# VHH binders against p46559, part 21

Target 1, 369 residues: p46559
Amino acid sequence: MTAIEKFFTEKSPDSEQVLLKVIELGIDFLGGEWKNVDKSQVNVSRVHGGQSNHMFHVTSSTSATPYLLRIHRQPPSQVFTDTVNLAIFSERGLGPKLYGFFEGGRMEEFLPSKTFDVNDVLVPENSRKIGAIFPLYHSINVPVSKSRRCVHLMREWLNGYESLGGGDYEILPTTVNYSDHPKSVSIKDLNHEIDNFEKWSTEIFEHTLVFSHNDLASTNILELNSTKELVLIDWEFGTYNWRGFDLAMHLSETAIDYRVPFPPGIKMNGDLIDNPPNIQIFCEAYVEADKKLKNRSPSDPTAEVKALIQECQFFWPLTNLFWALSAMKHSLLKFENGVDLDVQARDRLAVYFHLKPRSQKIYEELSKK
Short names: E, the ipSAE of ESMFold2; O, the ipSAE of OpenDDE; V2, 0.75 times the mean of E and O plus 0.25 times the DockQ between their complexes.

## First folded at step 4 (VHH; framework vhh_7xy4_2)

Design m1 (at its last look DockQ between E and O 0.59; V2 from the best seeds 0.00; counts 0 for: pae E 5.6 > 2, grease 24.7 > 24.2, SAP .712 > .668)
Fold by OpenDDE, look of step 4:
Structure m1 (fold): chain B 369 residues (1-369), chain A 124 residues (1-124)
Amino acid sequence: as target 1 above (369 residues)
Amino acid sequence: QLQLVESGGGLVQPGGSLRLSCAASGFTFSDYYMAWVRQPHGKGLEYIATISDSGSYTYYSDSVKGRFTISRDNAKNTLYLQMNSLKPEDTAMYYCAKGSPYELLKTGYRFDYKGQGTQVTVSS
């Protein structure tokens, strides 16, 4: 825990120390009316959302510019990536403005909005909106490595798991009822899984590389109160990946409920996994929006939509393997995030092995073309 | 205004049974996950059972699995914990806890309120 994290988490938001600190930050990074703000005029409220940060809405009864204070909990590398991405999107009008950053935190524009939850993203109209907004983000050229970061991260996490003393991993699903998985997987087995998907993806979908969010859970989607437009936030995993991976990441997350406030802190819905209700409308919206964005002539989107659905289905298990490996490593570090990481890892692995045959079939089919 | 009032605790012999109740008020009970947590004297808080808003999903810690049953009556705004085959190690203050669907941060405890608790003592 950083000093600043400790400061903002141990003290009450209405404490004099916190009030004075946020004034100081206002003065340092925003200036202007913040120079004239008294602590009695300041309000600091905790904002719920982002899983990896502490967030506070800082306002005053004056004309001073309100701001969102974000205190980081994630590793420095993720902070760096997230901040850089935010800065880029800020300049391009694709997210909140970045007002400033400092060690352990940042100040950004507060956007009056609703943060989506697991129910919101299952609403068909919202799914359509989400599908429609993705092409805009995927069209952005970000000056970072164009390598497929998801593969690197999976290998890094697996290596980390091993280095921490992890061995064979028993798969015991808790919240899902799949049984078509191995009883246990070795590190070697998992490496083979990564290798296979890398191979398949590279051969079939390399032309689909885009800058990706890679973690578009419901809580990372804001609906602006004023315009009802959606804004994607929390780009700590923002890197180039296969388009289908990024889309599948979102779709797969719609089947997971993190609102479980007590252990295990997670619940996966097998029905939603097996039969995602909005994949059609989501992909239709994506294809339509993408055509518009690229000034393509209107045409029958049926084939393209079908292809995109297939692409999403192909990557669906890989998203689960991705987070399973993360959970495996972090469980050994005793990382507490409100979720039982072993449960998450086991369940996601069960999902992975359940869906893997479909992906393999897709590969075989597409590789013949 | 929000209240959780536990009842049903007491002294019981090993192998005995107790049924705890929690009366909820001041919030829409049916919209929230609920849980039972316990705290043995001198020890930390332990989650022992979770139930979803509708009651369709339940989770138990290994320490109580097969012996305890969590249930709820949304019409009565009441949470229950049936405790069977009680052991001395089950001796603790038992709390009803309200889930917070708004607490999305990476925290160890995702409840926003718990009751005053009811003492359960298992002793011969």
Scores: ipSAE 0.042, ipTM 0.538, lowest interface PAE 3.2, mean pLDDT 90
Fold by ESMFold2, look of step 4:
Structure m1 (fold): chain B 369 residues (1-369), chain A 124 residues (1-124)
Amino acid sequence: as target 1 above (369 residues)
Amino acid sequence: QLQLVESGGGLVQPGGSLRLSCAASGFTFSDYYMAWVRQPHGKGLEYIATISDSGSYTYYSDSVKGRFTISRDNAKNTLYLQMNSLKPEDTAMYYCAKGSPYELLKTGYRFDYKGQGTQVTVSS
């Protein structure tokens, strides 16, 4: 834990030290509107910041601009990409304004909003709205490398797992109820799985490359109180990637409840893994919004929706392998996020192998056309 | 006012069984995950078992898996822990805990209330 993290977590938000510090930050980054603010006029309240940040809403009884203070729990190098991506989308009107950053934290616009939960993403109208906003973000030309994709991070995690002394991984016991997976997998087996999916994806989906969020769980979706429009947040995994992975990641995450307050801290909703109820509505909204944004000539919209659904189904197991490899590595690091990472890894590996045959069939069908 | 009242503890021989109960009031019991945690004398809280709001999902710590069974009766607002094959190491104060989706506690658990507890002592 850094000194700045200790300062903001070990002291009361209403302590004199914290109140004076947030005034100092307001002056440093927002300027003279904070200069004459007295500590008696300041309110600091804690906001839930997920696993990567401590968050505080800073306001005053004056007209000084309120702000959201984020204090990072992890090293600055891990937050650099998220901050850069936030700034890029903020300048395009697609996220909160970035007011400033410093070692261990940043200041940004507070957006009065509702954060989605697992129930919100299953409501058909919300799923339609989510499907409709993806094309806007996917249309942005972001000036970053197109070479680092989801599979490269997966290899980094698997190599890290091996370097930490990891070996063959036992898939049982699971909380999901599947039996069509191996009992255990070797590091060699997992490398072959990554290699095969990369080959398949590059061969048939390389033309679908877009800047992708890669982690759109419900908690990364804000609904603005004023307009009811959606804003995507927490772009720390943002890269160019096949759009089908990005869409499948969101759809796969609708089967997952992270709000479980006790071990294992996660629940996979098995009834949703094979049959997400809103995939049709979601993909229809994506195709419609993409067509409008690009002013495309008439095409066969039914065929486009069917193709997009297949695209999501192809990438679906890869999204589970992605998080399984992360969980395997971070379990050995003793990373604490309120989730039993071995339960997550085992369940996601089971889902991966259960769904992989569908992806292989799709690859074989599209390769023969 | 929120209340969790544990009962059913006592003195038992190694290999014996006990059934703990927790009567809940002051909140909509069926909306919340519930758990049993324990505190051996002079030690911190230890996680034991979790049950979902409907009772359809359960999870156990390795130390009790196969020996303890968590259950609930939402019509009676009551949580249960059936403890079999008790060992001296199971000696502790046992608490019923109400889950919360909010901040991770220092122990790695997210709960916002626990009861007063019931003592379980396993000895010859």
Scores: ipSAE 0.030, ipTM 0.566, lowest interface PAE 5.6, mean pLDDT 85
ESMFold2 (binder alone), look of step 4: mean pLDDT 83; pTM 0.855

Design m2 (at its last look DockQ between E and O 0.07; V2 from the best seeds 0.00; counts 0 for: pae E 13.4 > 2, grease 26.4 > 24.2, SAP .714 > .668, placed apart)
Fold by OpenDDE, look of step 4:
Structure m2 (fold): chain B 369 residues (1-369), chain A 124 residues (1-124)
Amino acid sequence: as target 1 above (369 residues)
Amino acid sequence: QLQLVESGGGLVQPGGSLRLSCAASGFTFSDYYMAWVRQPHGKGLEYIATIDSSGSYTYYSDSVKGRFTISRDNAKNTLYLQMNSLKPEDTAMYYCAKGSPYELLSTGYRFDYKGQGTQVTVSS
């Protein structure tokens, strides 16, 4: 725990110390009217939304610019990536403004908004909006490595799993009813799966490489109160990946409910997995928005939409393998986040093996062209 | 500003009963899942009971199922834990915990705040 994290978590938001500290931060990074703000005019309220950060909304009864104070809980590497990405998006008007950053935290523009939940993202109109917003972010050139980090992370997590003493992993689905999976997988087996998808993806979809969010769960989508526009947040895993992987990351998450109030704290919906209701409208919106963004002439989007759907379907199992490997490793580290990580890992592996044949078929089909 | 204050703990004989209370303030109590967690000396935290915001759904760990009852009074901003048939294994510090939203990559407990706790000791 950093000193600043300790400071803001152990003290009451209405304590004099906290009030003075947020004034200090306001002065230091925003200046202006914050120089004239008295502690009696300041309000600090805890913002609830996830567990990855401590967030406080800092306001005053003056004209001083309110801000969101974020105190990090993530590892330094994720903090770095997230902050850099936020800074870039800030300058380009694609997210909240970054007012300042310091060791252990940052100051951001507070965006009055609604955070989406699992129900929100299943609304067809919202899915359309989400599909339409992706091209803006995918068009951004970020001066980071163009390597596909998802593959690297999967291997890293698998290696971590092994180093922690993990062995053969038994697949026992809990919330899904798939049976077309192996009884267990070895580390070698899993490495082979990673290798195959890397090969397939590189051969067929390398031209689709874009800067990707890679974690667009519902809670990472804000709907602005004023304009109803969507803003994507939490770019701690922002890196270049295949377009379809990033899109499938979002789509696959729409089938998962983490609101289960008791163990296992997760529920996957097989029906949504097998027949995602909004994939068509999502992809249509993406294609349309992308054409507009690139000033392409209007044309029949049917073929492009079909191709994009196929692309998303191809990457759908890989997203599940990705998080399964994460869950496997972190389970051994005794991470507790309200979700049974073993259940998550097993279920995601079941989904992976269930959908893998479709991906393989897509590869075979497209490789012949 | 946010406070959870547990009470009702103490020393009890095996087979006895205790009723814990948690007084909540500084947040909209009725909007959040609440839970009881316990920590035996030298051990980690254990979830033992969860209740949704309305009180319609409850969950119990296997270790306390059938013996413990979690309930809430939203009008009084109070969480309760009725503990019956207490065992020596139930000896722990008991905490009231406020639920927190979940993020996909989040790590940590599904609560963002817990009280100072009340000690429950079951001993003959």
Scores: ipSAE 0.054, ipTM 0.527, lowest interface PAE 2.2, mean pLDDT 90
Fold by ESMFold2, look of step 4:
Structure m2 (fold): chain B 369 residues (1-369), chain A 124 residues (1-124)
Amino acid sequence: as target 1 above (369 residues)
Amino acid sequence: QLQLVESGGGLVQPGGSLRLSCAASGFTFSDYYMAWVRQPHGKGLEYIATIDSSGSYTYYSDSVKGRFTISRDNAKNTLYLQMNSLKPEDTAMYYCAKGSPYELLSTGYRFDYKGQGTQVTVSS
């Protein structure tokens, strides 16, 4: 742990030392508008979220520019990746501005905004906007490994589950009513599922590799108060991956409500899984924006949209297997996040097996051509 | 070859103390968060304590707060659990767990490997 992490974790956000420190940072990185700010005019609020950073919203009663202070508790390699991703997207106007970085932390623009919830992501106009911004991010050449994909993390989680004493896993769904799944799966079964999807994806979709968000749930989408434009945030899961996984992840998350009271703190909506209302609008917006971005000649946009929908349908079950494996491992670690992780794993495995035959059929159809 | 080897378990009377050790190899120990996890017979795994890479930040489950102390010696690549005021309810297999280098998901999942365990039995 760095000295700066100790400072911000050992002191309360309203302590004199913290208030003076954030004024000092404001002066040093944002300049003279912070110079005459008094500690009585400053508010520091802890921002809740994941376990990778300590986050603080720093404001004042003056005209001084507010900022988001991020103090890392990640390993050094994740700090580098997070900072590179922020800088790349910030420079292109696709994320918060980076105001400064220092050993152990960074300062970034606080975006006055509304964070989307499960209701917002289902509004057709919002789906159109989200679909339209993905190609901008997917077009960026990020200087990180192109060989490390979602399946590698899935294998790490499954290996971790086994090493923590995990074994055969019973599929007992509680928030979906599917029954077309095995009663249980072994570690060997799950390795076969990962291997099969990797094989299928590599054979059919390797040409679709793009830098992907990999976690576009509603809470990672901001609507700016001033312009109503959308901003995608928290690229901590960013890797090169098949674009269809990235798009299917967003679509799959629109069918899941994490706000329900604990227990279980999660509810999956089978009707939205079986009949996703926004997949057409989302894929139309993606294809249209991608064509404009690349200055492509007119082509058959209806066929391109159908192909992209098929691509999303192919990857949809893989997104559920991905989070099921994470939930299985982390349930054994018993971390508390307001979600019953076994309920999540069981429901997601049921969804995976329910949708998998569609993915296999798509693979078989495309491999013939 | 990643290995975590727990030791220091045994039989102890209620109110007694034990010190568990976990010898780590096959990774850069000082870069990772570490944890102790236990499994009572016939029950699931229970997370009990976490320590950051430097040893400055610790977290405890409510079941062990004030009685157990997690610590580490990065020069020896060793994790420790000092267990005081032991109760029969503390009887379990105790495992050392390594944090993940990837803090993926917003839920704070951190641990991806554990050793074979060491048995602690608290009985009169």
Scores: ipSAE 0.000, ipTM 0.176, lowest interface PAE 13.4, mean pLDDT 83
ESMFold2 (binder alone), look of step 4: mean pLDDT 82; pTM 0.844

## First folded at step 6 (VHH; framework vhh_7xy4_2)

Design p1 (at its last look DockQ between E and O 0.35; V2 from the best seeds 0.00; counts 0 for: pae O 10.9 > 2)
Fold by OpenDDE, look of step 6:
Structure p1 (fold): chain B 369 residues (1-369), chain A 124 residues (1-124)
Amino acid sequence: as target 1 above (369 residues)
Amino acid sequence: QLQLVESGGGLVQPGGSLRLSCAASGFTFSDYYMAWVRQPHGKGLEYIATISDSGSYTYYSDSVKGRFTISRDNAKNTLYLQMNSLKPEDTAMYYCAKGSPYKLESTGYRFDYKGQGTQVTVSS
């Protein structure tokens, strides 16, 4: 725990120390009217949402600019990536403005909004809006490595798992009813799976490389109260990947509910996995928005939409393998987050092997063209 | 703006009963799993009961199973905990908790907000 985290978590938001500190931060990063703000004029309220940060809404009864204070809980590497990404988006007007950052925290524009939940993202109109917003983010050029980070992370986590003494992993689904999976997988087997998807993806989708969110769960989507526009947040995994991977990541997450407080703390909906209700609407919206963004002439989008759906379907199992490997490693570290990581890993692996044949078929079809 | 306000706690004899209530506001109550957690003095938080968004599913810890009943009224934005056959070991601060989705790498408890709590003391 950082010093600043300790400071803001151990003291009451209405304590004199906290009030003075937020004034200090206001002065330091915003200046202006914050110089004249008295502690009696300041209100600090905790904002709830997400586990990766402590958040406080800082306001005053004066004309001083209110702000969101974020105190980080993430590893430094994630903080760095997230901050850089936010800075870029801030300059592009694609998210909340970044007012400043410091060791252990940052100041952001406060956006009155609703955070989406798993029900919100299943609403067809919301899915359309989400699909329509992706091209804008995917069009951004970020000065980071253009390598496919998802492959690197998977290998890293698998290596970590092995280094921690992990061995053959038994697949026993809990929340899904798939049975077309192996009883167990070895480290070698999993490496082979990664290799195959890397090969397939490189051969048929290398041209689709874009800056990606890579973690667009419902809680990372804000709906602004004023305009009802959507804003994507939490870019800690923001790196370049195949377009389809990023899109499939979001779609696949719409089938998962983490809201159960008791173990296993996760529920995957097989029906949504097998028959995603909004994939058509989502892809239609994406294609239309992308055409507009690129000033392409209007044309029949049918073929493009079909192709994009296929692309998403191809990457769908890979998103599950991605998080399964993460869960496997973190389980060995006895990481506690309210989710049974073994259950999550097993279920995601079951989904992976269930959907993998479809991906392979898609590869075979597209590689012949 | 999100608020959970617990009530109904108090002093009760072993074998007695209490009914806790939690008034929820500031979010769409019917969309979330809700839970009761408790914290005995000097100990950590313990999940004791959870209920699905619609109320169709309930879960209990082994420590309270068969004695406690969690329920909800979505029309009233209220969560309930009926506690029967209370024991001295049940003495704790009881909190209403809002369920929330978590990322794979998220840390902490499986709720993103809890109320101020209501004290339950079981003593002869």
Scores: ipSAE 0.006, ipTM 0.265, lowest interface PAE 10.9, mean pLDDT 89
Fold by ESMFold2, look of step 6:
Structure p1 (fold): chain B 369 residues (1-369), chain A 124 residues (1-124)
Amino acid sequence: as target 1 above (369 residues)
Amino acid sequence: QLQLVESGGGLVQPGGSLRLSCAASGFTFSDYYMAWVRQPHGKGLEYIATISDSGSYTYYSDSVKGRFTISRDNAKNTLYLQMNSLKPEDTAMYYCAKGSPYKLESTGYRFDYKGQGTQVTVSS
């Protein structure tokens, strides 16, 4: 643990040392408005920062700009990626302002907001709002590699699983009620699945490459108190990728209930897996927002929506394979994240194989044209 | 003001039974998953049983599966744990816990509040 992490975890937020430190940070990064703030005027409140961060809301009784202080627990490479992505969005007005960063932490705008839960993403009006905001994020030009699509990370996880001693993986028992999957899969089988989807995606969807969030679960969506606008947060998986994967990831997450206590900490909703809620209104909103953003007239808007739905359906199983591979590797590391990773891996593999025939059919139909 | 009050603990012989209760107030009980967790003296918390808001899903740790039964009465805002075939290793402080509505980045525990606890001691 770094010295800065020890400082903020071993001392109370109302201690003189912490109060003076946050004033110092305010002066260093926000400037003169903090120079005359007395420690008696400062409030530091711990905010739940989860696994990756210790988080504090820093305010004063003065006009000095309040800020969110984030002290990292995660490895330096993950910290760098998350901070770079935040800085990109901050400069474009697409997220909290980044006030500063330093070794082991950063300061950012506190956004008075409601965090979405699993029920919020099932509300049709919220699905429309989420669909409408995606094109704005997808339109940004981000100066990072375009070669590290989702399949690159999937291969790294599978290789890591093997190097940690993993072998054939048994899919049963599952909490989903499917039987159209193998009982087990080999590492060779999983490599073939990744290779096939990469081939299919590259052949028919390469033109859809956009900078993608790749992890839009409900808890990564904020609704601002003041404007009711939505803000997407936690871009640690942000990369260029096929847009259909990004959209399907969000839709797939609406079929997952994270409210279940650990263990297992996760439950797949089988009814929603085959019949994702609100996909029509979500895709309609995406197409309309994208056309307005690009100042183009739709030639056949119903056809474009139907094509986008098909695109999401194609990528839907791949989003489950993606997280299954992550869960398989991290299960061997005894990683604690509030989810039973073997339950997640088994259920997601079952879903993957259940849905894959639809993706294969879509590929075959589109590749004939 | 959120409140969880456990009761029903005590001293029992190996093979005996106890029924724990948890009275909940200060939140809409029927909206939340609920759990029983325990803490043996000088050790960490162990999840032992979980029940969904509707009661349609239950989970039991391997250490208690087949011996313990979690249940709830949403009309009375009460959570229960029926403990049968008790063993000395079941000796612990038992807490009821209220589930969180959100996915948490941290791991270990998906609950945002637990009560004061009730002691269960199993000795010959």
Scores: ipSAE 0.005, ipTM 0.283, lowest interface PAE 10.8, mean pLDDT 84
ESMFold2 (binder alone), look of step 6: mean pLDDT 83; pTM 0.844

